# VH-VL binders against o27280: the designs that were tried, part 402

Target 1, 266 residues: o27280
Amino acid sequence: MDSMNVPEVLEIKRIVEESESVKTFIFSWDFRREVRPGQFVMVWDFRDEKPMSVSLIDPVRSEIGISIRRVGEFTDRVHGLSEGDLLGIRGPYGRGFELMGRDILLVGGGIGMAPLAALADEATARGMRVDALVAARTADELLFLDRLEAAGVNISTCTDDGSCGFKGFAHERLLTLEENHDMAAVCGPEPMMFQVMRILDERDVPAQLSLERYMKCAVGICGQCCLDDTGFRVCAEGPVFWSQELSRVREFGRYRRDPAGRRVPW

## First folded at step 17 (VH-VL)

Design B72 (framework fv_bamlanivimab)
Fold by ESMFold2-Fast, scan of step 17:
Structure B72 (fold): chain C 266 residues (1-266), chain A 119 residues (1-119), chain B 107 residues (1-107)
Amino acid sequence: as target 1 above (266 residues)
Amino acid sequence: QVQLVQSGAEVKKPGSSVKVSCKASGGTFRSYGISWVRQAPGQGLEWMGRIIPRFGRANYAQKFQGRVTITADKSTSTAYMELSSLRSEDTAVYYCARDDQYEGHFDPWGQGTAVTVSS
Amino acid sequence: DIQMTQSPSSLSASVGDRVTITCRASQSISHYLSWYQQKPGKAPKLLIYAASSLQSGVPSRFSGSGSGTDFTLTITSLQPEDFATYYCQQSDDTPRTFGQGTKVEIK
């Protein structure tokens, strides 16, 4: 599996502009090295390396897609690239989503829709009924609606400003949606995921939640993320956790860690 | 699911400009593109340019650069194609079509707008 | 620009015939190839995208194949409603370009 730790230099085959701040970069991929929804790769621009979730998995066309939000120097440089340019990719890493049952609810906020878009493709290919709640601050920041629609997903939207769909937060919209799902998958800001998890727990729906901050643990560079307030070790790999695992982590949805490892409120 | 509805037929004089509209059904523009394709009588399909309405970024075929401008108004979910310095050779049916960014296929298409350039 | 060439430019066929139309790109376009059907006075209709993916609602007698530079559209058992002009289109690069069209006429 050492071959997954060596960056492969790949040509950017296609760039999809998802929003003002989000682009999807598509690469040819050899599927003898399996990729599952919920896993991530390390993207290397020959200067810095960052973890990015895989947002498109297409074994028929031998392609993967990686969706990147512009948030700093690394992502600004990557966003400046063109088709034909090169990036280093290694992986995949981390624990992916598990599918069970016949009906799945996806709840995504902002860039958190990236790994859920890949999951939606797999779930629909398996014949599952997929309902997606897509949340963002504004209509222009809703991601992957065209892909979800093309896949046959039942879509609900909400925006903080009311510019598309329900006016309000994801958990407020969730309270108005059908409660009959065999499982759920959730990805987005931790405060959103915490509120959604509470509602799904009340409905007795098993949920998997993807936490970006634990991607560093999966590549062995953050030992502190493996401990919770009770002193019991949380999954070291991440980023996907079951809701029952996260219910034991006092920090989830309440506190984050700064670069020094100090607890900081959201 | 989305429908594209175009403005009505126009007859224009040589040297004038025409602006054709393309309205998406009811909703706001998503992340898809809108391509403009024309077809002269008895001829094939010719791509003119594309815009991603969400960003306002447009790309044009070199043949039309300097004469074509593609814009979008997100508040009305309407894309526009303006062609200036019209010649008789510009007589054609002009189509807008939703341009899938991932695969680049066109679906749905507008019904087409006939533009006739005559003296 | 990427040039798209269709063969043949026209053909005559009978109901029940197997029809094959080819499309060649002047350079590799991977799988970024779509096929459209156009009837007189109507907008084109998407049949196949990504070289081989059948559009929802399109009959299974239509199929696409190929990659790189050579692509084929096949109609296995031609029906009366299939007499139309067919176009291939590449979406690998800008400008997007179409083949010149293949007219399928009744024999």
Scores: ipSAE 0.666, ipTM 0.846, lowest interface PAE 2.0, mean pLDDT 88

Design B73 (framework fv_bamlanivimab)
Fold by ESMFold2-Fast, scan of step 17:
Structure B73 (fold): chain C 266 residues (1-266), chain A 119 residues (1-119), chain B 107 residues (1-107)
Amino acid sequence: as target 1 above (266 residues)
Amino acid sequence: QVQLVQSGAEVKKPGSSVKVSCKASGGTFRSYGISWVRQAPGQGLEWMGRIIPRFGRANYAQKFQGRVTITADKSTSTAYMELSSLRSEDTAVYYCARDDQYEGHFDPWGQGTAVTVSS
Amino acid sequence: DIQMTQSPSSLSASVGDRVTITCRASQSISGYLSWYQQKPGKAPKLLIYAASSLQSGVPSRFSGSGSGTDFTLTITSLQPEDFATYYCQQSDDTPRTFGQGTKVEIK
């Protein structure tokens, strides 16, 4: 095999159950392959390969974590695995988050909290003050609250149904927060990210947003991860973009793409 | 901050069952586990099992497999440990403790429930 | 199961002494090690997790070190409230297992 592009077969060291539908799989990792928050890996179950964000980066213990939501056949099979089982991992790929200043706001929706959890760890390790707005449809879908609390993060929650914290959407909760931040990082459903981006732009807070769209190829071979106006490929030039870059993209927050590359409304 | 409050002391006959409760203050569970650890008089700490109250599966130490059942009621933020077919050697203080899924350390702990098995 | 062995099983010390307790795992546990203090009639209290991370609110005279199979808890300048039993615990694998305990007694 082409060893340079072949997935490394790794043993699942630990499994953390984040919710009924989300698990974090932890692997030993050789940090000679640098991993940054916001990057993704390709996960191979020996049948199919899918991109997954890195949600834990622990160079002291030499471990990475990958958080996976059960949404289809591939993820259902992976969720059936146990500690000691094997998965293929290749990467990391993509542009990670950049940290600046003394304080950061994290705004995460659903599984979008996965890359932000890794970022929170790095920000707190650097001595930054971290505020996190964690959003979901219901309390049961809020992710990483225990991990964020353990890291010393200041947490605000919001749920669409009001089952935990503020009742409403992330952008509505953000309007009630009066603190300024040196930067923000945002990851979640694109409609949520679009609304949050507009508020942060009005406040002159520089923001980075992560687009974890469906991708067929980690090295940018296919055009299905392209953005309309700019020709940016999420797997090659993303998944993390500055708000200034995304404000020029006509499809951001409006359309997604199916496996054939066709636009479909959210 | 989470605090854990356990049910009161119990005296049981050999062959009976005991069910100890552990209520999380604040009325909500998160993605933490609840572990059960017992301590016989003058002895060390022995892990029995754990559950992730929100959506996890219970795991048990082999020694207790088939005799212990750990459950959780999300609506009351309460975890339970039921130990059946009690023997005199089950006399111990039973603790529940919040189990961090990433690091596996226990904090906070419940105050403990003394269970005495005597004829 | 991973066996955890503490040394010594007991020690006598005076206020102001430096106390060292060791914990050995039967196999590598990747730093998934915690230390607890237990006083008579009380639940254990977390002191150290992840081998060397001091729990919030725990005095700085407590420190942990080690990796692989060998770990150490150190108490510098022992205080009267530190006379207690100390336990190590691994969380690398299920079942979670504890050391047998080290009783720190007044001299």
Scores: ipSAE 0.545, ipTM 0.778, lowest interface PAE 2.7, mean pLDDT 86

Design B74 (framework fv_bamlanivimab)
Fold by ESMFold2-Fast, scan of step 17:
Order: sequence, then structure tokens, then C-alpha cells
Structure B74 (fold): chain C 266 residues (1-266), chain A 119 residues (1-119), chain B 107 residues (1-107)
Amino acid sequence: as target 1 above (266 residues)
Amino acid sequence: QVQLVQSGAEVKKPGSSVKVSCKASGGTFRSYGISWVRQAPGQGLEWMGRIIPRFGRANYAQKFQGRVTITADKSTSTAYMELSSLRSEDTAVYYCARDDQYEGHFDPWGQGTAVTVSS
Amino acid sequence: DIQMTQSPSSLSASVGDRVTITCRASQSISYYLSWYQQKPGKAPKLLIYAASSLQSGVPSRFSGSGSGTDFTLTITSLQPEDFATYYCQQSDDTPRTFGQGTKVEIK
């Protein structure tokens, strides 16, 4: 039996507090099972199971990190755990990011910076030049700035309220940046990703976007993760998609689907 | 690019309290810790505790539990360490230092604040 | 608490010498170890973090190695400005703890 489809009970080795609402949980990991930036795992608290992006990949220490925002009952329970406590982890699942070229742009909003932080680590370790645009509602909600700075990433920030960096949204800040990149990776709220994708398409920069959608099951068995026009299942065929694939999806950036498959406006 | 500047030297009587400040300048809002480390004359380094100023979480070494309080004021980018019920053994240079949450190393350090407890 | 023990407590060396300082943890700390340099009357300065990562601006003659319980700081060719006290520090657990220090003095 493939241990990828059965939760392995792992001990929380370390907890990093990223903000008032975000923590990173670090676990020992057997790297005979490869993990790549952009992939996710299913986190099981012995009651419920939820998908979480991998935000730290460290094969030297044999560790992975999973960053979790407190947004509901499951995540509130997980945030109450301490170092030494146990969680079930299965995976990794999904398509990860592909690194191409020499110069890359990362655009992240809120918790969407989590998978991008892992990507930034890999890109800088490979000697790539990395520019990151980090967006949030307020300065206190900007994530991973210290990790990005330590890695040598060139950071631009924007906040809705203007408390740090550019006052405005990510796509508005991106319009003021006149840079050539070989590729971009984008993760955050879907309306933000849609606007960013359009600008990158106009600049002829190929972009990879990570979609966090409703999921009920493991990779390959989840009908709930279908996109409107494409039939792609986010947990099986994503979560990372090229911008050319997403430009064909009418609902991207406009609607989401509830567990029953009904369209709900953003 | 962050620099830490501490308040000036203090002379205190036994049983009193001292509050040392550590002002961060340069850089943007960040999710880093500020640790407090003391060094008695001719002795090594002793960690007292830390705070993450961005959201106010503080942790303390067991030895100082109940006597030390670490706080932060985000509006002035200043962290504080208050030590109560002072004893002559508390005579030391007190340092603040930026604490990396992932690796736990300290950089940069404040210049230090000499606290002398004498009667 | 994790106890950190340095060896030696002091040493005398000449400019150009290769100096090694060891640090032992009372339990495994993986790679969560940093090295600091302190000169009289000054705050400590970070040299190495994550056992072997050289801090930006620190000369390449400084290097760190080790994992688990045994760690080494090496200065390949000692310079006049390197005469100082050196401390190791673990960050695997709370409280953070330091070694007792190693004083490097002129021979």
C-alpha cells in the first residue's frame, strides 16, 4: 500500500509563529518520497482532514513545514497544538511549480505566500534571481518577509491600507514595476491572481498560478475540484496551472463553487 | 538594515525594578523576535526570554518566570524588558537582539545596557 | 534545559594559526547551532548559523561544521582582529542556551 494515501502520524518538531493568524508546523520527513514547491499534503487532526500547502522543504534536515491560517474550527484546533503533539500527514499531492529561466517573479497574497516561500528557497539555491511582490490587507498580515530577505530575494510590498510599501492591490503595484522575467509564480485570492495573470499575459511572461479550491477527497477521487470549462480537478491536475490553461476558464477570478458544485461570486 | 538601540545605564537598589528599552530602526514591519540576553561581569551569555513584536507573543526562561516581563509597542518599534525584585546577582549588561524564528540565531544585537544593583 | 559545553575554555595562538573550537550539546539539536564572536566591551557578533552557514560580511576563513551533538568552529588563518571570545548557542529548544565561551588570546 502506498503510504501517500494513508496518513502517517508525525510529531510536531517545531512551531514558527508567522503572524497573529498564521503558524508553520515543522515535521521530520522521509525524502525517499519527494516533495516539491507547490504541492500540498492532507493534514489530519484525528477528527477532520484538510489540504495544506507545503511551505518549507529541507532535505538536509529531513524536514517539511506546513503553514496554516486560523480560519475555522479545524485550523483553530491545530493552532492549539504544541511541539511534541501528533498530526496525521498524507501526500504529497498535486503538480508543483516548474522553475524555468534565470529571473523569476513571485506574486503572493496573504497565506498564498506559503507555497511561494518554498519555491523562493529552491530558486535561490539554484542561483536564480528572484523578485517577490508580497501583498496583504495590512502590514501585520505580510508573510515570510524575513525568510525572503535571508534568501536574497528582492522584495516589493503592497498593502490595501498603505501601512507598508505601495498603497493598493498587488496588480496595481505590479503595473509600476517595469521588469523582464522568464516566468512568474502566483498564489493568493483568486480575484488578485486573475488581475495579475492578465498583466503578465500582456507582458508575455508565462505564469503559473496555484488554486486553493474546495476539496473533499484525496488526489484522483475528488469531483468537487473541477473548474467550470476545463474539467480539471485541482487536487488531481493542479493545484498549479499555467496562465494559458486558466485563461480558458470563464469562472476563474469571477466565481467559485461550493461543495454542491453551485457557482458563488467571489 | 535593522538597527537596535537600547536605553542608557541604570543603577538600582535591591528590591526595585528596572525597565530597559530596545528601539528598532530601519527596515519594514517584519515577523521576527526580539530576545533578551544578559551577561554578568566576567561571565557568559544567559537568555532571559523573547517577544515577537508584530503580534505580542512572549516566552520566558523558567529561571526568570514571575520576575521578567517582556513587552513591545509597535507604534514606536520598541521592545521592553522589565525585571522586578532586583538582587545584586542581577548586576549585568542586558542585550536585546533580533531573533530569527526559523534558525533561532541573533542578529543584529543592541549595544547593551549596564544595570548595577547596589545598596 | 540543553547544556552546551565548549572546548577549550581558552587557548593561545599566533597570527596565521589554524584554530578549532568545539561545542557539545547534552542532547541532539540537529543543525540548530550558531557561533558568535565577542570583543571586550562590545555586543556579540553573529559568525555562523544553522551549524555551517556563514553570515553575510563574515570572512571566509571562518567555517562551521557538525550536526546532532558535536560541532566545530574553525578559523583557517588567524588574523589580529580574531583575538576575542567565541560562543556557541543552540536554538533547538527553549530556553536558548549558550556555551561557556572560548577565549582566543595572543601567544
Scores: ipSAE 0.412, ipTM 0.740, lowest interface PAE 4.0, mean pLDDT 86

Design B75 (framework fv_bamlanivimab)
Fold by ESMFold2-Fast, scan of step 17:
Structure B75 (fold): chain C 266 residues (1-266), chain A 119 residues (1-119), chain B 107 residues (1-107)
Amino acid sequence: as target 1 above (266 residues)
Amino acid sequence: QVQLVQSGAEVKKPGSSVKVSCKASGGTFRSYGISWVRQAPGQGLEWMGRIIPRFGRANYAQKFQGRVTITADKSTSTAYMELSSLRSEDTAVYYCARDDQYEGHFDPWGQGTAVTVSS
Amino acid sequence: DIQMTQSPSSLSASVGDRVTITCRASQSISSFLSWYQQKPGKAPKLLIYAASSLQSGVPSRFSGSGSGTDFTLTITSLQPEDFATYYCQQSDDTPRTFGQGTKVEIK
């Protein structure tokens, strides 16, 4: 019963360099502990522990992958590791994505493509038609295009600076794209997700959105994981929410809270 | 998808160097690698090394370390393989190929560049 | 380095035959194995990756199987365009290594 709350020390089997700032670390995994796209694990470098989304799920090879963006001290140390080095992994935690229908739209921004890459693999294995809108500030920040192409995903790109694909933001590109989807999954910066959610709602496309802010406690004990209006805890009830759940949260896409509880605009 | 186009055939003297280019067409280098594989006349395939062009990170087979240098120019979507201190045993067709970082398979391949080393 | 050994080194076959080529790794490579076809004067062409995944555009008569150290490429109902040299390749470790090749010749 306690297996998911005890970290396993696992060897880094392979490292994939996704961009200058993002690496995917691949580990052997015992799939008696089921993991689904949208769930996260706690990664322990024997000093600090941080939550990371699972970006690769391969039961045939008995492997998982965890994609990590270099943004601070912990992630800088992890990026300095090599194949053969050890990390502690515990989990999985959280609610994953649900798949329904025959057609799915994925909308990802930056590192938000990580959990969506795992979802794309599952959706294609299930025989679904998968369209992906991959958004980033610049072309060199677009992630997982090679994995999505290999999986047979139909890809549209957009960059803020126009260096690849449509010049503009994800929601602006979405307005020019095909509407024929049974569901959508969205992950990226909250302002992007809010705008995308509004468009999908107008189109009557049910959407799931992954919200990963303030994850301080894997078992839902930390109050800083709560959303303003709903009492939802991201680590306990998320990180994946249906759009109808998020439409009731006044802070979603508008502001966040710092550790002291103060409002910080996006 | 990506197509790889290599530079033309070369005839070199022993002790010289050769630099072969491999241009990716139809887009920018993604996060895949570019591997270099050679094939001597009537022989099998021999991996020399790889680079991930987006980051300039290269790895080499031990046999070629010190003689081979693999580089990439992201602005022109071109990878290069330079082999120095050429010997007659280096006579081969040199291929570049897209190297999938997750699976490690090679597809597509360049058309090949024949390098002949003779005195 | 991981050594890859193919068998047989060559075989003669007729159109319509079932052809089997094997590949052995000197240590476990999980399913990090690819199969390539090479015709004279041309670059190799990917047929199978991840031991059993058929590359897009490759005829379904080609199939791959195996895991760990022992792998097989099968061609059911050999066609005239299938007479070629076939190579296995491991991608579990660096350096990447190839088998010595198997030449499939017309009987």
Scores: ipSAE 0.422, ipTM 0.747, lowest interface PAE 4.1, mean pLDDT 87

Design B76 (framework fv_bamlanivimab)
Fold by ESMFold2-Fast, scan of step 17:
Structure B76 (fold): chain C 266 residues (1-266), chain A 119 residues (1-119), chain B 107 residues (1-107)
Amino acid sequence: as target 1 above (266 residues)
Amino acid sequence: QVQLVQSGAEVKKPGSSVKVSCKASGGTFRSYGISWVRQAPGQGLEWMGRIIPRFGRANYAQKFQGRVTITADKSTSTAYMELSSLRSEDTAVYYCARDDQYEGHFDPWGQGTAVTVSS
Amino acid sequence: DIQMTQSPSSLSASVGDRVTITCRASQSISSHLSWYQQKPGKAPKLLIYAASSLQSGVPSRFSGSGSGTDFTLTITSLQPEDFATYYCQQSDDTPRTFGQGTKVEIK
């Protein structure tokens, strides 16, 4: 059909303020161009283009939402926009989550809850039982709790500083939750995902993990999102991977790449 | 569950200001908004403006721009609506309500604060 | 501003009746519409949001339908506690706007 590589200029229909540093931008979307939870789009402010996960998918209203954390010049400019302003959107791109079974676990850290919020909506709409472990450094960085509650999700929270819920890390909280699930979906800081994956593997729970490494190349030709041993390119073959695939990647959870491509410990 | 409790009834003179409070109990302000809606005697509902207490950002209906100020004190989980240059037509019950940012519906509501502007 | 118009402005009904109230928006609001019930001297109570989603704790005799510009609230088998004023409200744009209200009175 028509090329998804050309940015479509869309009007910001609504802005939802999720936290002091996170906003969700909502656009009208033609669902002849299908979007699934776990996929991302390239957001263009007419100067720079950055990959952003889709956090809301609503075919009934013909809307998508994109959640953006304010972390630099591009995101500062986007956060300064108002309803009625224009942004370019390319995509969707990437491999989305696959739902299986009846009972699922979502484990999200910070902005990693964005793609998981879209997945929670789809899972609950299918009648699945959804448990979500929402983790952040502080209470102010916990995201989508109201939306998850409205969807009927069973929520557990944890913060590193103890300002809300369990005091500690996501994997420490997960160890106190002895519930078996048919699958899990995980998104957040890579060290968190590695520890969570290890626990889920011991419990024989198949997990899908979303990696957002160096996703500046939407077509997967730049190589900067390549994972070591397997040659995976996150933007082309990810960002969603099964835990069995990631267990074979020596770099996962131990090393990251800086913007120059150099290996740096977490 | 969050519950909204408002300050008590006020009687004010024309030209004065009134400041109504709305205290959230049962938890910290999350990313929801607090909207202010008034209702004159025997009339319908009129939206005045809202704030997202977590961030302190407010926006207002154009009719009230320049006369209304909505603020929030995160430490006390309290939102405020101040209306200045009061006239007799400002006599109304003023409600605060939790404003869902995605759907835009209002739930829960405060019990209302009667403001009478008289001689 | 988006103008919301309800019909009828008032109606008389008996217990057990089926009541329908309509709400029309001056422009498309997708499904960003809520319905509220207000009894004398009380704050409004949310009945329905997103045009058709029943609020938790609200009896199933209440239902909503519609999209775009035309919306309907239906009360099947009206009960004594349902005599009240009903308001529609759009949340598609700022300012948020309400219909003028529909008073449901005992016949």
Scores: ipSAE 0.450, ipTM 0.742, lowest interface PAE 3.4, mean pLDDT 86

Design B77 (framework fv_bamlanivimab)
Fold by ESMFold2-Fast, scan of step 17:
Structure B77 (fold): chain C 266 residues (1-266), chain A 119 residues (1-119), chain B 107 residues (1-107)
Amino acid sequence: as target 1 above (266 residues)
Amino acid sequence: QVQLVQSGAEVKKPGSSVKVSCKASGGTFRSYGISWVRQAPGQGLEWMGRIIPRFGRANYAQKFQGRVTITADKSTSTAYMELSSLRSEDTAVYYCARDDQYEGHFDPWGQGTAVTVSS
Amino acid sequence: DIQMTQSPSSLSASVGDRVTITCRASQSISSWLSWYQQKPGKAPKLLIYAASSLQSGVPSRFSGSGSGTDFTLTITSLQPEDFATYYCQQSDDTPRTFGQGTKVEIK
């Protein structure tokens, strides 16, 4: 059998509390099974299985970290676990980010900063200059600021309520920042990503965007899926997409689909 | 940078309790922990426990479990360590230190609080 | 609990000497090891974390090495301000544990 499709029962080695709603669970990992920033794993609590982005990749210590936001029954149960408890992990799955050029911009909203934190570590280790725009509704929901600072990342923040940094949305803050990046990586709520993508397109900065809703497709749960009018088999290509692919999708940033295929606004 | 300032020296009787404070300044109660470490006169460093102040989770070394309580008040950016049922062997300097959740190192440290337990 | 044992417990050295302090863990801790310097009447100061990463502001004469169970702190050219007690500390598991300390004294 494919080792990626068999859950490995791993001990929670450490839990890092990132915010009131987000924790990072750290596990020993055998790096004969490669993990890249932007990929995800399936987390199994022996009752239910959910996809989670990898937020820490540390081959020197042989560890990975998985950041989980508390949003429902599964994640509430997982948040109740302690160091020493067991979880099933399988993967990694999906298309990860590709690093290009010398200077990169990361734009993260809420939990979307999780896969970007792993990317920041990789980019910094390669000697790249990294600028990060970290966005959230409030200061208490800004994630990974201490980790990004420790990595040498140049950080800008914005909050909807003005409690930290620029008062406003990520795309509004981005308009006040320099246009000197070889690429960007973006992860967060789709409406935020759509607005950020438009600005980056106007600046001719190629962007990669990570779409959480396509993580299930990458593991074959969805079977076959396509982006709106494009006809692409999204489950084979996600969760990371180039901005040129997403710019032609009318669905992106405007609506999502329920299990019956109906359009549901954000 | 984060700075930690502790409360002043205490002299206590055996059987009483002591509560030491550790006030953080400089944007301090983010995602890191606060550990408490004590040092008896002429002895080495002994870890007592930690809290992640923003989220209130504390854990303790088994030796102190049942006698130590570590708490935090986010509104004042202050962590507290309370040690009960004091014995003469609890005479020590008590330190708080920022505990990096990813690396587990301690930096910065508070200046220390001398606690003397005598009759 | 993970036990940390330092060697030697004390040593005498002169300015300009190369000083080596060893720390052994009772089980593998990968690179989850930090080194601290403590001067009389002062709080400990972080020198090295992740076994070999030099803390910002710490002089380059300090270096750390090792992985698994055996770790070393080296001071390449001892300075007058380096006479102090040094502690290793593991962060692989809870409780966090320290070595017993190594006192570096003037000859």
Scores: ipSAE 0.164, ipTM 0.663, lowest interface PAE 6.0, mean pLDDT 86

Design B78 (framework fv_bamlanivimab)
Fold by ESMFold2-Fast, scan of step 17:
Structure B78 (fold): chain C 266 residues (1-266), chain A 119 residues (1-119), chain B 107 residues (1-107)
Amino acid sequence: as target 1 above (266 residues)
Amino acid sequence: QVQLVQSGAEVKKPGSSVKVSCKASGGTFRSYGISWVRQAPGQGLEWMGRIIPRFGRANYAQKFQGRVTITADKSTSTAYMELSSLRSEDTAVYYCARDDQYEGHFDPWGQGTAVTVSS
Amino acid sequence: DIQMTQSPSSLSASVGDRVTITCRASQSISSYLSWYQQKPGKAPKLLIYDASSLQSGVPSRFSGSGSGTDFTLTITSLQPEDFATYYCQQSDDTPRTFGQGTKVEIK
């Protein structure tokens, strides 16, 4: 019997190069196991297992895509794989995004655009108007712009260095954009998400924010919150949270913790 | 919107090489590929290979492997296709085309470059 | 390599006719199928992608259908400007491969 807890060994059908450091790996998928934007899977290279956001959901083709940024040994090994190679996939896991209203704003930073790209596909398929603010340090790190353009998304960009679009940060660019949205979805570096959330709250726009550090909590293993060995929940599952839930977390956007548990500013 | 402009017609001798250019303009979104497709007189379309100019990754059809080199100069937004050891059978119109990485369709196309190989 | 076979290789038709061109892949390509129109001396023009998605600016008389191995391009009411050669192309795997072409000629 198929279960979300048993890895399925899948063949890499296609690899899309998103940037110098990001690739999307596409797999055939049995959609009897539904996948929603904002959910993640556990990717197993037969040595290590890591959580990765689902960035493409295509039930017509029976395919999912998983976008992976190269940041260490596991991701270096996975980036070295070719079409036809095998990976283990478990899931999906976690709370996905909820779509509501007619006009939606997406605000993504770096790899945070991955789950938002899947959400953009679903929103446009439902006939929603989608505005996307895509932020990165440089033009080469802006992700999914061609895919968003093809989907009919209204795109605004900003880069720290001014190499594409507005020169500055996502929240500074957001202040110049149309105020009227029914909801927003935000994913990226935590300080960016905090600043964006504050502006959206002032505008009375309900926002959902995706936090990578809570992905392990959603599968019952502890980073910031966990379930005990008996299965009793001690915190809410992520990675997607409403802004009202995050507004009560004093640490959100202000500081993180190093491996020793010390508070470190972003 | 991206527009592709190719270099002009070439007449080459057997055994020589030809290098065709394809300059992309009119867009800031650069994650697409550039495919090279040739068409011999009165014949159909034949895919030769592609590059993703933003990242320099190239793939070739096995038939052309060892004779074709596809490169890109990111600073000038120009892709190149070099075909060596030319034979009369290489007489064709050579096209570059934007290759959508997710769908794989080709749009837009360059205007084509006629390459004639004759003694 | 995935082989793409078109039928017919040529057909004769009159303005106003319904024209159907078929394309068969040697293995399943899901919906990774595009259709192109080529007029003499010109580069090909994208008509349909993802088997059935009409390219922006292409007249609605063109439609595509199919999945897996069998695909169809239909022109519901042929116009004078539609006399051309049509090609299917798969993008499921590398190398990308084209059908041999179907020439639509005036009757």
Scores: ipSAE 0.597, ipTM 0.813, lowest interface PAE 2.6, mean pLDDT 87

